VH-VL binders against b1a7s3r263to410. Designs and how they scored, part 22

Target 1, 148 residues: b1a7s3r263to410
Amino acid sequence: VTIVYDTMHYSTQKMAHEIAEGIMAEGYDVEMFFLHEDERSEIVKSILDSKAIAIGAPTINDEPYPSIGDLMYYLKGLRFERTGIKRKAVTFGSMGGKGGTPASLGKDLGEYGFDVVDTCEVYYVPDEEENKACFKLGQKLVEEAKKI

## First folded at step 5 (VH-VL)

Design s55 (framework fv_ponezumab)
Fold by ESMFold2-Fast, scan of step 5:
Structure s55 (fold): chain C 148 residues (1-148), chain A 117 residues (1-117), chain B 112 residues (1-112)
Amino acid sequence: as target 1 above (148 residues)
Amino acid sequence: QVQLVQSGAEVKKPGASVKVSCKASGYTFTDYYIHWVRQAPGQGLEWMGRINPYGGRTKYAPRLQDRVTMTRDTSTSTVYMELSSLRSEDTAVYYCARDYGSYFDYWGQGTTVTVSS
Amino acid sequence: DVVMTQSPLSLPVTLGQPASISCKSSQSLVYSDGNTYLNWFQQRPGQSPRRLIYKVSNRDSGVPDRFSGSGSGTDFTLKISRVEAEDVGVYYCMQGTHWPYTFGQGTRLEIK
């Protein structure tokens, strides 16, 4: 399972880690990518090798974090609908204003050929209940991926 | 308080391997990447590679890919950098540094590696 | 790779006088998020590098206000308003916008 996120704020990374813990609790491996630290080609290769992905970004200026937008544009060109595998996906992110990035990303991934099973958004820093929701999101992603 | 504590100085012969450790404390080990940077005597800083302690993914400088390996042990919050087939040109001080999107905010004290016959 | 070029490479300064170090990048350091990932490090003799400035102009805790960073795009400057004896060392700029991260060649600050 591939998790990709970008943020200069700790909260979206906390969500990514909780999702990963949920995935690993089900006995699956996670490849974690932080867009500012990892190459796009590595991320894309990981996604192609995975049955499930999680993509995360905070909302800024009512738009997704721009580096995630760049990744999404690249994923659009890969025509995942042709692979014969309908990969499962979830999206996540934190917000300080009106938000909407996880829902927007989920819609785009659906159009790119992914089966988007859920999204999760958190106001500022995830609390204990929100961390538990992220953990469960990871478990749900894996349960859905088993159906492939 | 955040600290990165490295292993002690090493003296090696050409052709040997060296493994340097970097033990992290004072923060959640898996939240930050660890990079390795070396400095030959009187020279500037050379980036060698990095590891994401969350999952252990690595990326190495192209010039060092064939000789460098980075690993971590989450139970001890320690990152390792192993350099093989040592040459005299590898004589340097080796530093680990904590990173979150290029910040490099904390550095280890450095480990001197001397390669001589 | 992005090339980082510092000047001067050797900077002899009289105590109490100002010092200025230039850092130029071969391409823009503005990341897609609008931030510029340009850092400055100080390395005193026998010590590990210490970050002075991050994201162009933000000083680290404990760094004296006589140090300031400025610049945009491809041209950056580190200024010391009045040099003190403890400032002797090598100063490096570093970019973290483009992979792989790269350092300037360093500027040695010496008291003349």
Scores: ipSAE 0.301, ipTM 0.768, lowest interface PAE 4.3, mean pLDDT 84

Design s56 (framework fv_ponezumab)
Fold by ESMFold2-Fast, scan of step 5:
Structure s56 (fold): chain C 148 residues (1-148), chain A 117 residues (1-117), chain B 112 residues (1-112)
Amino acid sequence: as target 1 above (148 residues)
Amino acid sequence: QVQLVQSGAEVKKPGASVKVSCKASGYTFTDYYIHWVRQAPGQGLEWMGRINPKGGRTKYAPRLQDRVTMTRDTSTSTVYMELSSLRSEDTAVYYCARDYGSYFDYWGQGTTVTVSS
Amino acid sequence: DVVMTQSPLSLPVTLGQPASISCKSSQSLVYSDGNTYLNWFQQRPGQSPRRLIYKVSNRDSGVPDRFSGSGSGTDFTLKISRVEAEDVGVYYCMQGTHWPYTFGQGTRLEIK
């Protein structure tokens, strides 16, 4: 399972870690990438080798996130819709105002050939219940992925 | 055009409950949080809590958490704020406000709640 | 709770003259994401509050450019370069960095 996220906001990172814990609780390995630090080519290689992915980005209404856009462009170019199988995906993110980034990313991934099973968005810093939801999102992702 | 339209003025007796509504239009209801803020006569603004219309998660001011409940109805794009065990000190104008980029970008017109015997 | 302190509480101003309002917080308003969630609101008599400035210095659409916000950390200022008659009202600073969210006590701007 590959988790890719980008954030200048602590809460998206916390969500990524909770999702990873949920995945690992089900007995699966996870590779986690932070777009600001990791090379895009290595991220793409990991995704190509995975049956399930989680993509995260904050929705801070006035913040630019070109790195996520660039990644999505590469994923579109890989033409997963032509492979005959649908990799499972979830999207997640935090927001400080107008939300919708996880839903928007999910729509795009669906068009690129992924089976998007759920999305999760929290306001600023996740509380205890929101952390539990992220953990369960990770469990749901791998439960769906084993159906491939 | 974003609008938040609140229900009309209420007069209640001490110990009663009041439920104020806030109907949203002009945007995707589930993309924004709704906050409630009140203002007693001649006083400043007090934050009461917020609700995420997507999923219905709430967070309340600690001093009000035992008396306030916030809910939403996605089919009507409406948020509700219910305050129980009313006291004279709850006499105030109650506002709903939308969150966008930071807190409170659009406000409802306000609902006057008067608590008197 | 974070205490927001405004000064002055009463601000009489002559039409066309500048006005300045100070807002101080009891702790830093810099959030973990590097942003400072300090907002300014205007409330005219009998009306709902209206947001003028968000995140210290960003002016909302429709707000005249004579309004400006500045500051950092714990010390913030709202300035009106040339006061107009319609500016009469109470101005509030507000922090969204720390839960629960808190407002300053308000500054009443009056025309002399």
Scores: ipSAE 0.006, ipTM 0.519, lowest interface PAE 12.8, mean pLDDT 80

Design s57 (framework fv_ponezumab)
Fold by ESMFold2-Fast, scan of step 5:
Structure s57 (fold): chain C 148 residues (1-148), chain A 117 residues (1-117), chain B 112 residues (1-112)
Amino acid sequence: as target 1 above (148 residues)
Amino acid sequence: QVQLVQSGAEVKKPGASVKVSCKASGYTFTDYYIHWVRQAPGQGLEWMGRINPHGGRTKYAPRLQDRVTMTRDTSTSTVYMELSSLRSEDTAVYYCARDYGSYFDYWGQGTTVTVSS
Amino acid sequence: DVVMTQSPLSLPVTLGQPASISCKSSQSLVYSDGNTYLNWFQQRPGQSPRRLIYKVSNRDSGVPDRFSGSGSGTDFTLKISRVEAEDVGVYYCMQGTHWPYTFGQGTRLEIK
């Protein structure tokens, strides 16, 4: 399972960590990539090798989101709908203002050939209940991927 | 309470390898990247590379890529930096630093590595 | 590699007077997420570096407000409004926008 995210604060990274713990609790390995630090070609290769992915949005909702846009452009170009495997996906992110970015990314991934099983968005820093929801999101992603 | 504690000083001959450790405490080890930065005597700081303790993903400075290896052990919350084929110009203080998004908020005390023959 | 150039390299300052350090990058430090990953570090004699400022202008917790960072694109400045004895040390700018990450050559701040 591949998790890729970008963030201007640590909130989305905390969500990514909880999702990863949920995946690992089910006995699966996780490869995690931070868009600011990691090479896009390696992220794409990891996604091609995975049955499930989780993509995290930048934390500031009013920002132009260029890094996520760049990744989504590459994913669209890969024509995943033609690989014969419909990979499972979830999207996640935190916001300080107007929401909707994880849901929007989920719609795009669905059009690119992924089966988007859920999305998760929280205000600012996730609280204890929201951390539990992220953990469960990781478990749900793996449960759905097993059906492939 | 965040603390990064590094291993002790090393003296090596040219051509040898050195492995420096950095033990993290006071936070969730896998939530933050660890970078390695070195400083030759009287010189400035040089970034060597970093590791994501979650998954072990690494990224190295191109000039050091063929000689440096970074690993971690999540059971002991420890990051390792191994530098091979040592030369005299590798004599430096080596620091580990905690990072998230290129912030470098906490640093280890440094490990002096001396390469001489 | 992105070249980070600091000036001056040596900065003698009288206690209580302001100090200013310039940092210029060979290319824009605006990352694809819209942020500028330009950081400032202080290294006191015999100590590990300490982060002062991250993302151009954000002060780290515990850093006095007499320290401020500003700039955009390729031109950045660290200012100390009133230099104190504890400020003696070497100051480094660092970019985290492009890999490999690179540091400026350092500015040694000394009390006259």
Scores: ipSAE 0.006, ipTM 0.534, lowest interface PAE 11.7, mean pLDDT 80

Design s58 (framework fv_ponezumab)
Fold by ESMFold2-Fast, scan of step 5:
Structure s58 (fold): chain C 148 residues (1-148), chain A 117 residues (1-117), chain B 112 residues (1-112)
Amino acid sequence: as target 1 above (148 residues)
Amino acid sequence: QVQLVQSGAEVKKPGASVKVSCKASGYTFTDYYIHWVRQAPGQGLEWMGRINPSGGYTKYAPRLQDRVTMTRDTSTSTVYMELSSLRSEDTAVYYCARDYGSYFDYWGQGTTVTVSS
Amino acid sequence: DVVMTQSPLSLPVTLGQPASISCKSSQSLVYSDGNTYLNWFQQRPGQSPRRLIYKVSNRDSGVPDRFSGSGSGTDFTLKISRVEAEDVGVYYCMQGTHWPYTFGQGTRLEIK
C-alpha cells in the first residue's frame, strides 16, 4: 500500500502515520512518500505496484497544496481508467478554516480510475478520536483492497 | 523508545572503503527515512545522502555520489553507508538520523572513521 | 549548492542574558509548496546534534519556549530569551529546500 502526502503543519503527517498504523495492523506493508522530498517517478512506480493508495494534503487559502496538484495531473495522464483494474484509494487532510481538499482529491481520483472508498478531514491537529478515525481509515482501505 | 545504534570506530588506509551500520529500533523501520551526516574534527556538519527503507530509494549529495552507497536490510532494521576511495579528508564522525517530513528527529551516537597513512 | 552563512561564529553570553544567531542563505528557501525548510540544531559537547526548530519557527517537542525561530526567504534568526548553562554548545542552521541539503558553519555559544 502506498501513502503519499504533503503537509504545512504536522497535522497531515500525523494523519498519514495513523493511517499507516491501521494498514500495518492488518498485516500489509506500507510505502510512504513525502511529496516535498520524494521524486514523482518513485511515487508513481509505487502506485503502479500497489492495489491501494492513500493521498493526503492540507487545505490552504481554499486550495490544495501545489505539490499535490502536480502529482494529480500526472496521475490523470496515466489513464488508469483504461486498465480495467480499479485500485482502492482514500484521501485525507487537515484544514485551518474552510476545508474540502480530501473530498476534492477523492472526486479527481475517481475520475482518474480509482475506487475511492473514504475520506478523512480534521481541523488543525487531530485529537484522539480523529486519530482513531485515521487508523480505521487505513484498516478500511486494506479490507477493500482484498476485493481486487 | 526510538533508538539508532551505530557500529564501532574504524581506522582505514587511504584508498580503502568503509561500511558503517545504523540499527533502528522502537518504531516501524519502513515508515521513516534515514539520512547520513558527517562531521570532520572541529568542523561543521555535511549532509551525505538518505535512503527510504521502504523501497530502498536513495539520494546522495552530488560531491559524494560516485563514492557513497546506502543500502538497508529490512529483516534486521539496519541501514548501511559505504564510502569508497577514502582520503584523509574523510576523517570524521559519521551520524545516521531519522526523518519523517521534518528532517532529523533522532540521531545515532556517531561512528568515528579515521583515515591515516 | 546553497551556501548557509551563520553569524556570529563565536557567541560568548552572560547567564540569563538573551542570545541571537543569524543564518543567511544564498538562495530563497521557499519551496514550491509554500513551505520554508529551514531547521535549527543544537550540538552539546561530545553529543550528537539535537533538533530544536523545524520549518523556521516550529519548536520540537521538549524544547524550552525560551528558544524561538523566525525569518523568511533568505534571512533567519534563532533567539534564546535567557541563556542557561545547559545551552552551551554549537548551533547549526540547515536547509532542506534545495538538493543537496546544506548546513551553516555553526555558532559556538559559551558562557562568560
Scores: ipSAE 0.006, ipTM 0.527, lowest interface PAE 13.6, mean pLDDT 80

Design s59 (framework fv_ponezumab)
Fold by ESMFold2-Fast, scan of step 5:
Structure s59 (fold): chain C 148 residues (1-148), chain A 117 residues (1-117), chain B 112 residues (1-112)
Amino acid sequence: as target 1 above (148 residues)
Amino acid sequence: QVQLVQSGAEVKKPGASVKVSCKASGYTFTDYYIHWVRQAPGQGLEWMGRINPSGGKTKYAPRLQDRVTMTRDTSTSTVYMELSSLRSEDTAVYYCARDYGSYFDYWGQGTTVTVSS
Amino acid sequence: DVVMTQSPLSLPVTLGQPASISCKSSQSLVYSDGNTYLNWFQQRPGQSPRRLIYKVSNRDSGVPDRFSGSGSGTDFTLKISRVEAEDVGVYYCMQGTHWPYTFGQGTRLEIK
C-alpha cells in the first residue's frame, strides 16, 4: 500500500501516520512518501507496484500545491483505466477553514481509473475520534484492496 | 485553547515604521496561516496580507505591497507585521487572525496604531 | 478586486423579531474545488470580529442556531430568526475565493 502526501501543515502528516497504522494493523506493508522530500519517480514506481493508494493534501486558498498537482498530472498520463486492474484509493486532508481537497482529488483519481472507496477531511488538528477515523480509513482501504 | 496575543498600542510620527507582534498558543503554530486585517476608526475591515508560518511565504494586498512586511519566529510562535512610511491614513486597529483556507477562525485582541504629527 | 455589497447598512430591529442581511459579490464565489468561500463575521462594540458562518451555511461552534446562512454564486443572506440584545453589533460578509480577500461594508444591527 502506497501513501503519498504533501503538506505545509502538520495535520495532514498526522492523518497519514494514522492511516499507515491502520494498514499495518491488518498485516500489510506501507510505503510512505512526502512529496517535498521524496523523488517523484520513486513514488510513481511504488504506486505501480501497489493495489491500493492513499493520497493526502491540505486545503489552501491561494496557491496550488505544485508537487501534488504534478503527481496527479503524471497519474493521469499513465492511463490506469487501460491497465486491466482497478487500484483502490482513498484521499485525505485537513482544513482549518477552506475544505474540499480530498473530495476533489478523489474525483480526479476516479476519472484516472482508480476505484475511490472513501475520502476523509478533518477540521483543524485531528482529535482522538478523528485519529480513530483515519486509522479505520486505512483498514477499509486494505479490506477493499483484498477484493482485487 | 487557541489564543492570539498582540503587542501594545503604538503612537508614531508620519514617515516612521511600526512593527506589531502576534503570539500564538494552543495549537501547532505551523498548521495555520496568520492574516493581518486593519480597521480605521469608524470604518470597515481591510485585509492587509498573510504569512504561512511553515516556510514563511507571504502574500500582501496590492495597495500595501510596497510598505508591508510579514515575518515569523517559529521558536516563539510569533508573527510580525511591519508597516513603513506611515501616513495619517494608517491610523487603525490592527488585528491578526488565524486562517487555513479563508475562515479567520480566531482573532487577536487588536493593536491600536496612531499616526500623529 | 471582488466587490462585496451589503444591504441594508443600517438595520434597526425589535427584540424577538427576525432580521436579514444581504451580501452580493461582483463575481461568482464558487472556487475550483466546488466550494463557496463566503463567511459572515460579527463585531460587537469594542471587540474583535468573531466568525459566525463559514462556507455559506456552516455555523461555527458556540454560535446560536438562530443564526443561519444561505445563498449561492453571487447572492448570499445571513438570517437571525429571533434577535436578542447580545446580537447588537456590525455584521460583515467576506469572500475568500479570490485574492485579495475582501469584506462587505458592514451592517449595523441596532435594537429598537
Scores: ipSAE 0.005, ipTM 0.501, lowest interface PAE 13.3, mean pLDDT 80

Design s6 (framework fv_ponezumab)
Fold by ESMFold2-Fast, scan of step 5:
Structure s6 (fold): chain C 148 residues (1-148), chain A 117 residues (1-117), chain B 112 residues (1-112)
Amino acid sequence: as target 1 above (148 residues)
Amino acid sequence: QVQLVQSGAEVKKPGASVKVSCKASGYTFTDYYIHWVRQAPGQGLEWMGRINPSGGRTKYAPRLQDRVTMTRDTSTSTVYMELSSLRSEDTAVYYCARWYGSYFDYWGQGTTVTVSS
Amino acid sequence: DVVMTQSPLSLPVTLGQPASISCKSSQSLVYSDGNTYLNWFQQRPGQSPRRLIYKVSNRDSGVPDRFSGSGSGTDFTLKISRVEAEDVGVYYCMQGTHWPYTFGQGTRLEIK
């Protein structure tokens, strides 16, 4: 399972961590990428080798974080809808205002050939219940991926 | 409390290898990259490379890639940096540092490595 | 590699007076996300480097208000409005935009 995220605040990173814990609790390996640090080619290679992905980004200026947008455009070009499997996906992110990035990313991933299982968005810093929801989101992602 | 605690000073002969450890505590080990930076006596800082503890993926400075290896042990929250074929110019203080998306926020105390004949 | 050039290399300052350090990069440090990843570190004698400023002008927690960062593109400045004795040390700028990450050569701030 591949998790890719970018963040301006630690909130999206905290969500990524909880999702990873949920995945590992089900006995699956997780590879996490911080988009600012990791090369797009390595991230794409990991996604191609995975049955499930989680993509996270905060909402800024009512738009997705630009680096995530660039990754999404690259993923569109790979035409996953033409592969022999339909990879499972979840999207997540934090917001300080209107929000909507996880839902927007999920819609796009669905059009790119992924089976989007769920999305999760929190306001600023996740509380204990939101942390638990992220953990459960990771478990749900793996449960769905097992059906592939 | 975030801490990065490094192993003790080393004295090595030219041609030997050295392996420095950096033990992380106070945070989730796999959430942050760990970078290695060294400083020769009286010189500035030189970036050596980094490791992503989550998958173990590394990226090294081109001039050091043939001699440096970075690994981690998630069970002990420890990162290792091994430098082989040591030369006198490798004499330096070696630091591990935690990376958060664009900057180093916490640094280890440093490990002095002296290469002398 | 991106070359980071600091000036001056040696900066003797009288206590209570202002100090200014310049950092220039060989190419733009604006990342594709619109952020500029130019950071400043302080290294006091015998200590590890510590963070001061990140993304050009953001002061790290616990860093006194007398420190400020400014600049854009390829030209950056670190200012100390009133130098105090504990400010003695070497200051480094660092870019996190382009791989491999690079540091300036350092500026030694001394009390005269």
Scores: ipSAE 0.047, ipTM 0.663, lowest interface PAE 7.1, mean pLDDT 81

Design s60 (framework fv_ponezumab)
Fold by ESMFold2-Fast, scan of step 5:
Structure s60 (fold): chain C 148 residues (1-148), chain A 117 residues (1-117), chain B 112 residues (1-112)
Amino acid sequence: as target 1 above (148 residues)
Amino acid sequence: QVQLVQSGAEVKKPGASVKVSCKASGYTFTDYYIHWVRQAPGQGLEWMGRIYPSGGRTKYAPRLQDRVTMTRDTSTSTVYMELSSLRSEDTAVYYCARDYGSYFDYWGQGTTVTVSS
Amino acid sequence: DVVMTQSPLSLPVTLGQPASISCKSSQSLVYSDGNTYLNWFQQRPGQSPRRLIYKVSNRDSGVPDRFSGSGSGTDFTLKISRVEAEDVGVYYCMQGTHWPYTFGQGTRLEIK
């Protein structure tokens, strides 16, 4: 399972780690990528080798997230909708006001040929209950991927 | 609480290789990158590369990519940095540092590597 | 590679007086996520570097209020409002926006 995220604040990284713990609790390996540091080619290779992905990004007021946008554009070009399998996906992120990035990313991934299972968005910093929700999101992603 | 403890000083001859270790404790080892940064005597800091302990993926500085190798052992929470074909210019203190977003928040104590005939 | 240029390289300061260090980058350090990954480190003689400031202006835990960071784009400043004896050391700026990561050449702060 491949997790890819970017972050303006610590919160989205915290969510990524909780999702990873949920995946690992089900006995699966996780490969995590931080868009600020990792090569796009490695990220894409990991996604192509995975049955499931999780993509995370924070929501900012009025600026696009070019790193996530660039990845999404690349994924669109791969034409996953024309393959024989539907990879499972979840999206996640934190927000300080408006919100909506995980839902927007989920919609795009659905158009690119992924089966988007769920999304998770938290206000600022995840609390105890929201951390549990992220953990369960990882477990749900793996459970759905088993159906492929 | 968070600690990075490095191996002891090394003295090597030109052409040899050196392998420095960095043992992590006080956090989940596989959640953070470990970077290596060196400092020649009286000089500034030079980034060498990094490893993501989960999966073992590496990224090296272009100048060093043909000579540096980074590995990890998750059972001992230890990262290794091996530098081959040593020259006198490689004499430096080598540091490991933890990273969660290009912040380099915790550093090891440093390992002095001296390359001399 | 992004070149980081610090000025001055040598900074003798009288105890209790303010000090400032400039750091200029050859390229904008604004990352695609809107953050500017410019950090400041302090290295006391014989010790490992210690992070003082991350993302331009955020002080690390335990760093005194007399340290402050400011700047944007390509021009950054580290300021010490009132220098104390313990501040002696070399200060480095560092960029984490562009690979490979690069450091400034360092500024040596001394008490005169």
Scores: ipSAE 0.007, ipTM 0.596, lowest interface PAE 9.9, mean pLDDT 81

Design s61 (framework fv_ponezumab)
Fold by ESMFold2-Fast, scan of step 5:
Structure s61 (fold): chain C 148 residues (1-148), chain A 117 residues (1-117), chain B 112 residues (1-112)
Amino acid sequence: as target 1 above (148 residues)
Amino acid sequence: QVQLVQSGAEVKKPGASVKVSCKASGYTFTDYYIHWVRQAPGQGLEWMGRINPSSGRTKYAPRLQDRVTMTRDTSTSTVYMELSSLRSEDTAVYYCARDYGSYFDYWGQGTTVTVSS
Amino acid sequence: DVVMTQSPLSLPVTLGQPASISCKSSQSLVYSDGNTYLNWFQQRPGQSPRRLIYKVSNRDSGVPDRFSGSGSGTDFTLKISRVEAEDVGVYYCMQGTHWPYTFGQGTRLEIK
């Protein structure tokens, strides 16, 4: 399972952490990438080897995070809908004002050939209940991936 | 409480290798990148590279990439930085630093490496 | 590599007076995500560096209000509104937009 995220603060990273813990609690390995510091070609190769992905980005002034946009462009070009396998996906992110990035990314991934099973968005820093929701999101992702 | 605790001072001869450790505690080790930064006596800071503790993947400063190797041990929450073919110019204090969604929020105490004949 | 140039390199200041440090980059520090990864660090004598400011103007937790960062593109400033004795040390700007990450030469702040 591949988790890819970017963050302006610590919030989206905390969400990625909880999602990873949920995945690992189900007995699966996680490969986690921070878009600002990791090479895009390496991230894409990890995704190609995975049955499930989680993509996270904050919503800043209602703008999509440009680094995530670049990754999405590569994913669009790969035509995942042409394989016999519907890879599972979830999207997540934090916001400081109006949200919507996880839902927008989910819609795009669905059009690129992924089966988007859920999304998660929190305001600023996730609280204890929101951390639990992220953990459950990771569990749901691998439960759905088992059906591939 | 987040802590990065580094190994003790080293004295090496030219041509030798040195391996410095950085033990992390107080947070989930695999959630944060660890960077290495050095400082020669009376000089400024120089970035050496970083490691992703989750994947083990590294990225090094171009001028050092043929001599530096960074590794981690997830069972002990420890990052290692090994520098080979030591020169007198490698005499410096070596720091590890954590990246938490922004650069370098916590630093180790530093490890003095002295290279002399 | 991106060259980071600080001025002044030596900054003697009278206690209670303001101080200002300039940092200029050889290239724009705006990353593809729209953020500017320009950070400021303080290193007190005999201590490890401590982050003061990240992403141009965001003050780190526990950093007093008298410290502020500003700037855009290639020209950045760290200001201390009223210098206190514990501010003695070397201040570094650092860019994380371009690999490899690079630091300025450092500005030594002294009371005198």
Scores: ipSAE 0.006, ipTM 0.565, lowest interface PAE 11.4, mean pLDDT 80

Design s62 (framework fv_ponezumab)
Fold by ESMFold2-Fast, scan of step 5:
Structure s62 (fold): chain C 148 residues (1-148), chain A 117 residues (1-117), chain B 112 residues (1-112)
Amino acid sequence: as target 1 above (148 residues)
Amino acid sequence: QVQLVQSGAEVKKPGASVKVSCKASGYTFTDYYIHWVRQAPGQGLEWMGRINPNSGRTKYAPRLQDRVTMTRDTSTSTVYMELSSLRSEDTAVYYCARDYGSYFDYWGQGTTVTVSS
Amino acid sequence: DVVMTQSPLSLPVTLGQPASISCKSSQSLVYSDGNTYLNWFQQRPGQSPRRLIYKVSNRDSGVPDRFSGSGSGTDFTLKISRVEAEDVGVYYCMQGTHWPYTFGQGTRLEIK
């Protein structure tokens, strides 16, 4: 399972961490990429090798963080809708005002050929309940990926 | 509150290996990357690589990738940087630095490594 | 690798006067996310580096407002409006846009 995220603060990173813990609790390996730090080629290769992905970004200027937009452009070009395997996906992110990035990303991934099983968005930093929801989101992603 | 404490000075012979530690406290260890940067006497700063403490994933400077290994121990909130096949040019002060988004907000005190015959 | 070139390398200044350090990169530092990952660090004698400025112009907490960063693309400047004795040290620019990360060669600021 591949998790890719970007963030201005650490809120989206906290969500990514909880999702990863949920995946690992199910006995699966997770590769996590911070989009600013990690090479695009490594991220793309990891996604191609995965049956499930999680993509996270905060909302900035009513749009997804620009680095995520760049990644989405690559994913669109790969034409996953033509592969015969429908990879599972979840999207997540934090917001400080008007949100919507996880839902927007989910819609786009669905159009690119992914089966988006859920999305999650929190205000500022996730609280205890929201952290637990992120953990369960990781478990759900793995459970859905088994249904290929 | 946030603190990075590094291990003490090392003196090594050419060809040996050195392992420097960096213990983090005052924050959630897995939320921030740790980078290693070195500085030869009277010279500038050189980025060596970084580790993601959550995943264990590393990224090394191309010049050093054949000789450097970075690891972490989440139970002790400690990252390690091991440099093998030491040469005199590796004599430097080695720093660890906490990072999120390439701005390195907290640095360790530095570890002097001297490579001499 | 991206080459970071600082000028001047030695900067003797009179107390209370302004100081300016230039940093040029061999490639644009605008990342695909629209951010420019150009940072400035100060290293006082015998101390670890300290972050002054991140992402071109954002001043770190506790950094006096006499320090300012500016620039775009490949040309960046760190300015000190009025140099104080505590400002003695070496200043480094650093890029985090392209792998591997690289630093400028450093500018030594000294009081005349």
Scores: ipSAE 0.006, ipTM 0.530, lowest interface PAE 12.6, mean pLDDT 80

